# VH-VL binders against Cell division protein ZapD (zapD), part 37

Target 1, 262 residues: Cell division protein ZapD (zapD), of Nitrosomonas europaea (q82wr3)
Amino acid sequence: MLYSSNAILLTVICYELPLSERIRMLLRLEDLFDKIDFFSARDTSFEHHAVLVALFEILDVTSRSDLKSDLLQELDKQRTMLEGLRSNPEVSEKALDHILQDIRAAFRGLLDIPGRIGGHLRDDEWLMSVKQRMSIPGAACEFDLPAYHYWLNLAPEIRREDLKDWITPFTPIRSGINIVLNMLRNSGKNCCYTAVQGLFQQAGSEHQAHLLRLHISSEFPCVPEISANKYALNIRFVPWRSDHKTEVYEEDIPFELTFCSL
Key: E = the ipSAE of ESMFold2; O = the ipSAE of OpenDDE; V2 = 0.75 times the mean of E and O plus 0.25 times the DockQ between their complexes.

## First folded at step 26 (VH-VL; framework fv_spartalizumab)

Design T3 (from Q3 with light chain L102F; at its last look DockQ between E and O 0.74; V2 from the best seeds 0.58)
Fold by ESMFold2, look of step 26:
Structure T3 (fold): chain C 262 residues (1-262), chain A 122 residues (1-122), chain B 113 residues (1-113)
Amino acid sequence: as target 1 above (262 residues)
Amino acid sequence: EVQLVQSGAEVKKPGESLRISCKGSGYSFTKYAMHWVRQATGQGLEWMGRIYPGDSDTRFDEKFKNRVTITADKSTSTAYMELSSLRSEDTAVYYCARVEGPLRGFYGMDVWGQGTTVTVSS
Amino acid sequence: EIVLTQSPATLSLSPGERATLSCKSSQSVLYSSDNKNYLTWYQQKPGQAPRLLIYWASTRESGVPSRFSGSGSGTDFTFTISSLEAEDAATYYCQQYYSTPFTFGQGTKVEIK
């Protein structure tokens, strides 16, 4: 990326709005696992600390639901729907066989998880003592956790061995989440629209979508606020800057919108 | 901006082979099937076959028996259609067109190439 | 192989009039698994590639004016232009995606007088 002088790098930004608490949880977990992958491959103790923060957040997010049972149910529903596509000549049979194999592998892996998600971490007394101290503001400093400070001062490849042991048992959950979210994101038709003076309204919108995906150029310094009422979908583009009153970004804004469903 | 650009017009003799390219740009090439459709002058449209470039899954109209070959090169975002043992009735405009798939989508041919005019004469 | 028969062969109408085109399929194109009719409508002007107007029998493609609509199910389908404009002079084709080969109808030419 070039930032020398007055250069601007333009990107298309995708905003995803989950329309159910279940999809919201899957998106949160996907984000945390992506960060774990990125930071665990790095070398600094700061980045490896961030991996543990993300792992503990996964424990917190999954404590309030039975994700394992939910994923098993959803994977079976997707498998059944996909098997029904075998006679459809628009379908790639090779892609169908591949995704069905992935679903079966993820399903088996989920069944093999003993008990609840994250039990391997919860049963680690040392890790749980670190997690407990991190829940207190500022309490993870050197003088509060000398054993953790020692671990952070080990060579990165030594720490990475421990990280792999802590991350790997999540593989079946990650596979299940990835399958469900990829099926969801590849559903629905991407359509082009223009918000007139920052406003867009559509009557008779799709009732049973699970996810909305919105694409907009980064040249427009605004963000979408999306709401639905009994009869319509409303999108209001608001300036991203901190301003007491939320004003509409009053410009004609081209954007793309997709209604996704499982 | 989504675009399909085809190779130029061709004049062929009976018995020869035809090869047409179709280069896609402005979209994820492997998310769409590439279809081939031809149209004789003043006549209707005839579907020939399709390929999914991501996995090479391919289907053809049996009418073309073993004369048609459809391939794709992901690295150049280009699909190819070859028709061998040409006959005078193969004189037509040949189109490529994309259809979203391979597991979800199927919204019809939303983007078409400009067409390639092929004349088969002795 | 599914045969699509369009009628009439030609319509000659004045601007502002309603155009109604028929497409009849030799077999049902309704998939029970998703309750969709795999039938599309295309517009083609001379020297140009076809343009997608309607998919799944009745769903309008993005950017297609609301005067274009489709209806029907199973074997009998109708395409309507509610108020003809000069730019609508073209040949209109239906196509099925229910089974290979994905056949087209023979076309209906719409002329503006």
Scores: ipSAE 0.679, ipTM 0.856, lowest interface PAE 1.2, mean pLDDT 89
Fold by OpenDDE, look of step 26:
Structure T3 (fold): chain C 262 residues (1-262), chain A 122 residues (1-122), chain B 113 residues (1-113)
Amino acid sequence: as target 1 above (262 residues)
Amino acid sequence: EVQLVQSGAEVKKPGESLRISCKGSGYSFTKYAMHWVRQATGQGLEWMGRIYPGDSDTRFDEKFKNRVTITADKSTSTAYMELSSLRSEDTAVYYCARVEGPLRGFYGMDVWGQGTTVTVSS
Amino acid sequence: EIVLTQSPATLSLSPGERATLSCKSSQSVLYSSDNKNYLTWYQQKPGQAPRLLIYWASTRESGVPSRFSGSGSGTDFTFTISSLEAEDAATYYCQQYYSTPFTFGQGTKVEIK
């Protein structure tokens, strides 16, 4: 009996903890855009529906914030900082030039956005009617939205064209977010730690971070609970699907931790 | 585990060329710069140069600029240092060391290879 | 080229004593853009590769014991071992990464009596 040792492909799971509402918003938007990319590339009506759901969520998220202004300000800040690093011998000149070009492009793109983010969708009465119905659980059915049902039954190619028209105006926003988040994620030193009996604590002022990144191997069936304040970082690893809220993973767990800041 | 493994000891004659390899494992090879540092017996540390494997950006000490070549193979996660026109003064232990980069930070050489002993003698 | 000068050349102390090492740079290694000192401290034991202890002049590398610390700014830097242990016998180097070429100090040898 050849026991096919199903080599469980061990993966590394990354946990990102935003330490500000601003960064939280950017991460949420990134996730939504990722979903849009994934589902828009597919052909089924369900997948294209998911795209619209994500777009509507983007509208909601961006309606409560001055994202455009915030991104412009941050990109300008980063540009200035990076330009100041041109003389730094440890900085890759090629990488620096590349990112500066990206920043400039994104910055210009953002400036070219007329009015409010997502204005093109808000001005579409039909889309807004769909959005309104979708806010009600289960209210996006055929009998509730006959016109939307019609659209969902169109050829995938036609739907994709519409989706493209609706998604494209967000390109500068997405680019800006990607640049800022990439810079954030690459700003800190990656350090290796061990949580002794599932617990890790670190004291220090280094917690002026905007984002905490934790990497752990999937071989450990546990989830990190992270508490960070000005005075200390506490990480508790909890067993996966534990019924006991107080239970800690009772083994030593190696993990990577990065404090990221803009 | 993150480690850098270098090629074995070399014995060379004056005028010959040297090529040392440094293989990285346990980390993203393209996210870190690879530095080369040498140390003569009983002497201090001397920086030679560095490469960012991700974009092949290289920098050298001018002292070695005409003799040293640093390359990296992303597919094998291996960096190479070649030193030509060897002299007796090039007798040293050569180290590779990684540094996190490429844009915002130098956090020091946090992982080092075991070193490669190079002897240049007539 | 930035020259780093370490002192003393040799330091002989007993276990439990405090070790203080100096590193002076020929020019400032402080970047105004990020207000960081581009200076590191390494420990090297005989027959071994250097080990990173301190970066940014005062930040301790992960896994480094708390008895090791760095301080200073601009051109004057200090490395301290609060309470020496037998295993701390080594040569300690400062290194600047403010400008190329990156340069090391000549090292301070710490001997444990």
Scores: ipSAE 0.377, ipTM 0.760, lowest interface PAE 1.5, mean pLDDT 91
ESMFold2 (binder alone), look of step 26: mean pLDDT 92; pTM 0.944

Design T4 (from Q3 with heavy chain V99L; at its last fold request DockQ between E and O 0.88; V2 from the best seeds 0.82)
Fold by ESMFold2, look of step 26:
Structure T4 (fold): chain C 262 residues (1-262), chain A 122 residues (1-122), chain B 113 residues (1-113)
Amino acid sequence: as target 1 above (262 residues)
Amino acid sequence: EVQLVQSGAEVKKPGESLRISCKGSGYSFTKYAMHWVRQATGQGLEWMGRIYPGDSDTRFDEKFKNRVTITADKSTSTAYMELSSLRSEDTAVYYCARLEGPLRGFYGMDVWGQGTTVTVSS
Amino acid sequence: EIVLTQSPATLSLSPGERATLSCKSSQSVLYSSDNKNYLTWYQQKPGQAPRLLIYWASTRESGVPSRFSGSGSGTDFTFTISSLEAEDAATYYCQQYYSTPLTFGQGTKVEIK
């Protein structure tokens, strides 16, 4: 049964479109780490299983990239840019010293990672056997993995000790990602627009942007379809779910838009 | 709606102190610096100083160093400027204006208060 | 302190004409680390607070008509109104936020004949 109109919770929804594969990967990793934090704090074996799924996804994502070197390079780039703005009167020296300390800590932590990212998990034969079995649809049940079933039946506190040991070595990567994404999200000017009959177009040279952020009230039952390149931005708002095939949510829709760049 | 609302007009005597409030609403108060700019009648604009309410980081034009105090109260989203030892040359309209920072942004003063007219006369 | 010198002091033009305003800085306002010129243009009408038009020398603030533009880098900056309208009668100020103290130019008054 659907809620009445008086029970609808109105929020502002933020849609983020990464404009490069590198930013897309960082956003995916951020999402996985957020899920790990949420579920590892819970008590059920179902939720702790979800933590392992997310950890294994992180291994897959990081096996396809030079994430460590990319983060080191980006952190140094951000440090250099911030130091070059130290004399700027609009820079808070207190805020600058804090972020520079955070960058230094993340940079050092990344350098201290022995070997490749996630090596502590890849060298764990038991965890890798669980990971391998999970690649088979439906195949992590009790009878497929009795040792894993045993682990899932331990007290939540004991499982959390293991989870902490498996999660903690990712802290430098996570810190680096959070610094970079925070700098990125705070880099753009938020501007208000109205999509006329569900359509919005903007010409320009926003070729420096690495992330597009769009805010829209949940009162509008539509989602943005965004096509962006160096020369133009096109946004088409479509019904979030079509009961009948419709291509455009044809109302005037206020929204906020931010072009972010590192 | 983003607004900066300043306290009302004041008439002062030389030697007295001036204290103007600027209440911000409709935005994240701590993401923006609050600047103070004044303008004497028929004259240009003169920057006085700014504060980031989030960490209290402040800067002033040195010509006001011994006379100006800029503060902010995060809980009320209000910035304050106090100017002491007033002279007739301090007669001006005083504006507050926000500017996004403190590490990224820096798009200029995009929202201004309505201005506070201050007259210093004997 | 950085001195901003605007010229001309007054500009009287007819509707439809191009207005060109100059702002010269006594030193560069370009930060190489982010490659931005920390210079803004404001419009002020009598009895009103200034209105931000251009930041970073050439980036138009949202809601500002496209007839307004800025250009230049380092020390020499230009503000242009491509086709002057009656509502554009105002005083225009450049302002640097490169170093403390922040300073404004003395203003250019644009009048419509």
Scores: ipSAE 0.737, ipTM 0.890, lowest interface PAE 0.9, mean pLDDT 90
Fold by OpenDDE, fold request of step 27:
Structure T4 (fold): chain C 262 residues (1-262), chain A 122 residues (1-122), chain B 113 residues (1-113)
Amino acid sequence: as target 1 above (262 residues)
Amino acid sequence: EVQLVQSGAEVKKPGESLRISCKGSGYSFTKYAMHWVRQATGQGLEWMGRIYPGDSDTRFDEKFKNRVTITADKSTSTAYMELSSLRSEDTAVYYCARLEGPLRGFYGMDVWGQGTTVTVSS
Amino acid sequence: EIVLTQSPATLSLSPGERATLSCKSSQSVLYSSDNKNYLTWYQQKPGQAPRLLIYWASTRESGVPSRFSGSGSGTDFTFTISSLEAEDAATYYCQQYYSTPLTFGQGTKVEIK
């Protein structure tokens, strides 16, 4: 949190652009788990409902790919890479041992998951009935799901226990995702650039990255439109809530850019 | 702005100890290793050691291992290099420099202090 | 320790000319685990701290002009200034951070005629 000379609160906004479906999925799951953490810590039925919504979304997202296998492979890859760097003078032994321990723990946890991710929820007929109704807009009302309505009216502590039971089996998944994304986010060099008259273009092999991270000060009322592929990166800054006639924020904008790779 | 600011010039006698400070600003102090490199007049660069302020992991050139102590204070974002049993050949400009880590990065020493001139003479 | 040998010791060229500097390592500085060469190039002008120009043997540091480039792998590395400018007069050092202790080459002094 930064303050300007005029005591205006300025923040740095981080924009993350996944450059593959794989990374996009991980980011989406991270977001869902963050929501789960946020809402599960609260007490209202609305908030706990939001937890279930997020859990069901996790089921849907994870059904599209073999996340378990993917995470295992990636964790193994990272482990192997990191172990290979043990003798490097720039590697902290303590940090290395810690991350390797985390990787091993997550790896083992993932292996211990029976069947597919979220199986414990899929095997719960009641939860699946709730999920099915929730897939229909507005179809999760009291008269549609009386049992769910009953559950929502239970004491927060009781609901929280159920939520805990439903969330806990995802811990290895959460851990794996966190490790991979942290490794990804810390893999690239943060560089400072200036978009001249709201435009920035760069060519190079670095566009083979998996994740693009852009940091921009909130003092600039603009939003980045990012197009990235293996050939080029194009960033166009668009004015925020301004006249639509202006396609580009026609000022110089300093920003930080990081190309991240696993 | 990212910068490293070192303490001022030192004049020492043989046998004394030297302590130089390097204060980092404008970046996450714990994410970067602080390296110490010295350069005698008209000579090349000589690496002495490094520390990760986050976990105090240190590495040294064996040449200096018994005389050099590198520490860091996270609360003040300041790294310290102490060299004991000073000799005339320790006369040099001493630099601190950051290098990103401790698990990923390693993009070289991208920011350097201004240098601290150390003179060891009888 | 890994010894880095730079050549030539001095290089005197005119503005606009191409400068080619060599750095040879006594051991490979390539990690197979991440396929990176742990070699950097620094520029140092009199009275100033070194400035990072190239890392990973061939990646240009942010803000470094495009005329500077690095190439090579394993034990043989080359630093190139495609078109020399007057401001490029300096001593250039290669450095390895593959193993402890970190070591620098003896430097190549580039003089502009």
Scores: ipSAE 0.876, ipTM 0.952, lowest interface PAE 0.5, mean pLDDT 94
ESMFold2 (binder alone), look of step 26: mean pLDDT 92; pTM 0.944
OpenDDE, look of step 26: ipSAE 0.763; ipTM 0.880
ESMFold2, fold request of step 27: ipSAE 0.708, 0.722, 0.710; ipTM 0.875, 0.881, 0.878
ESMFold2 (binder alone), fold request of step 27: mean pLDDT 92, 92, 91; pTM 0.940, 0.940, 0.937
OpenDDE, fold request of step 27: ipSAE 0.873, 0.868; ipTM 0.951, 0.947

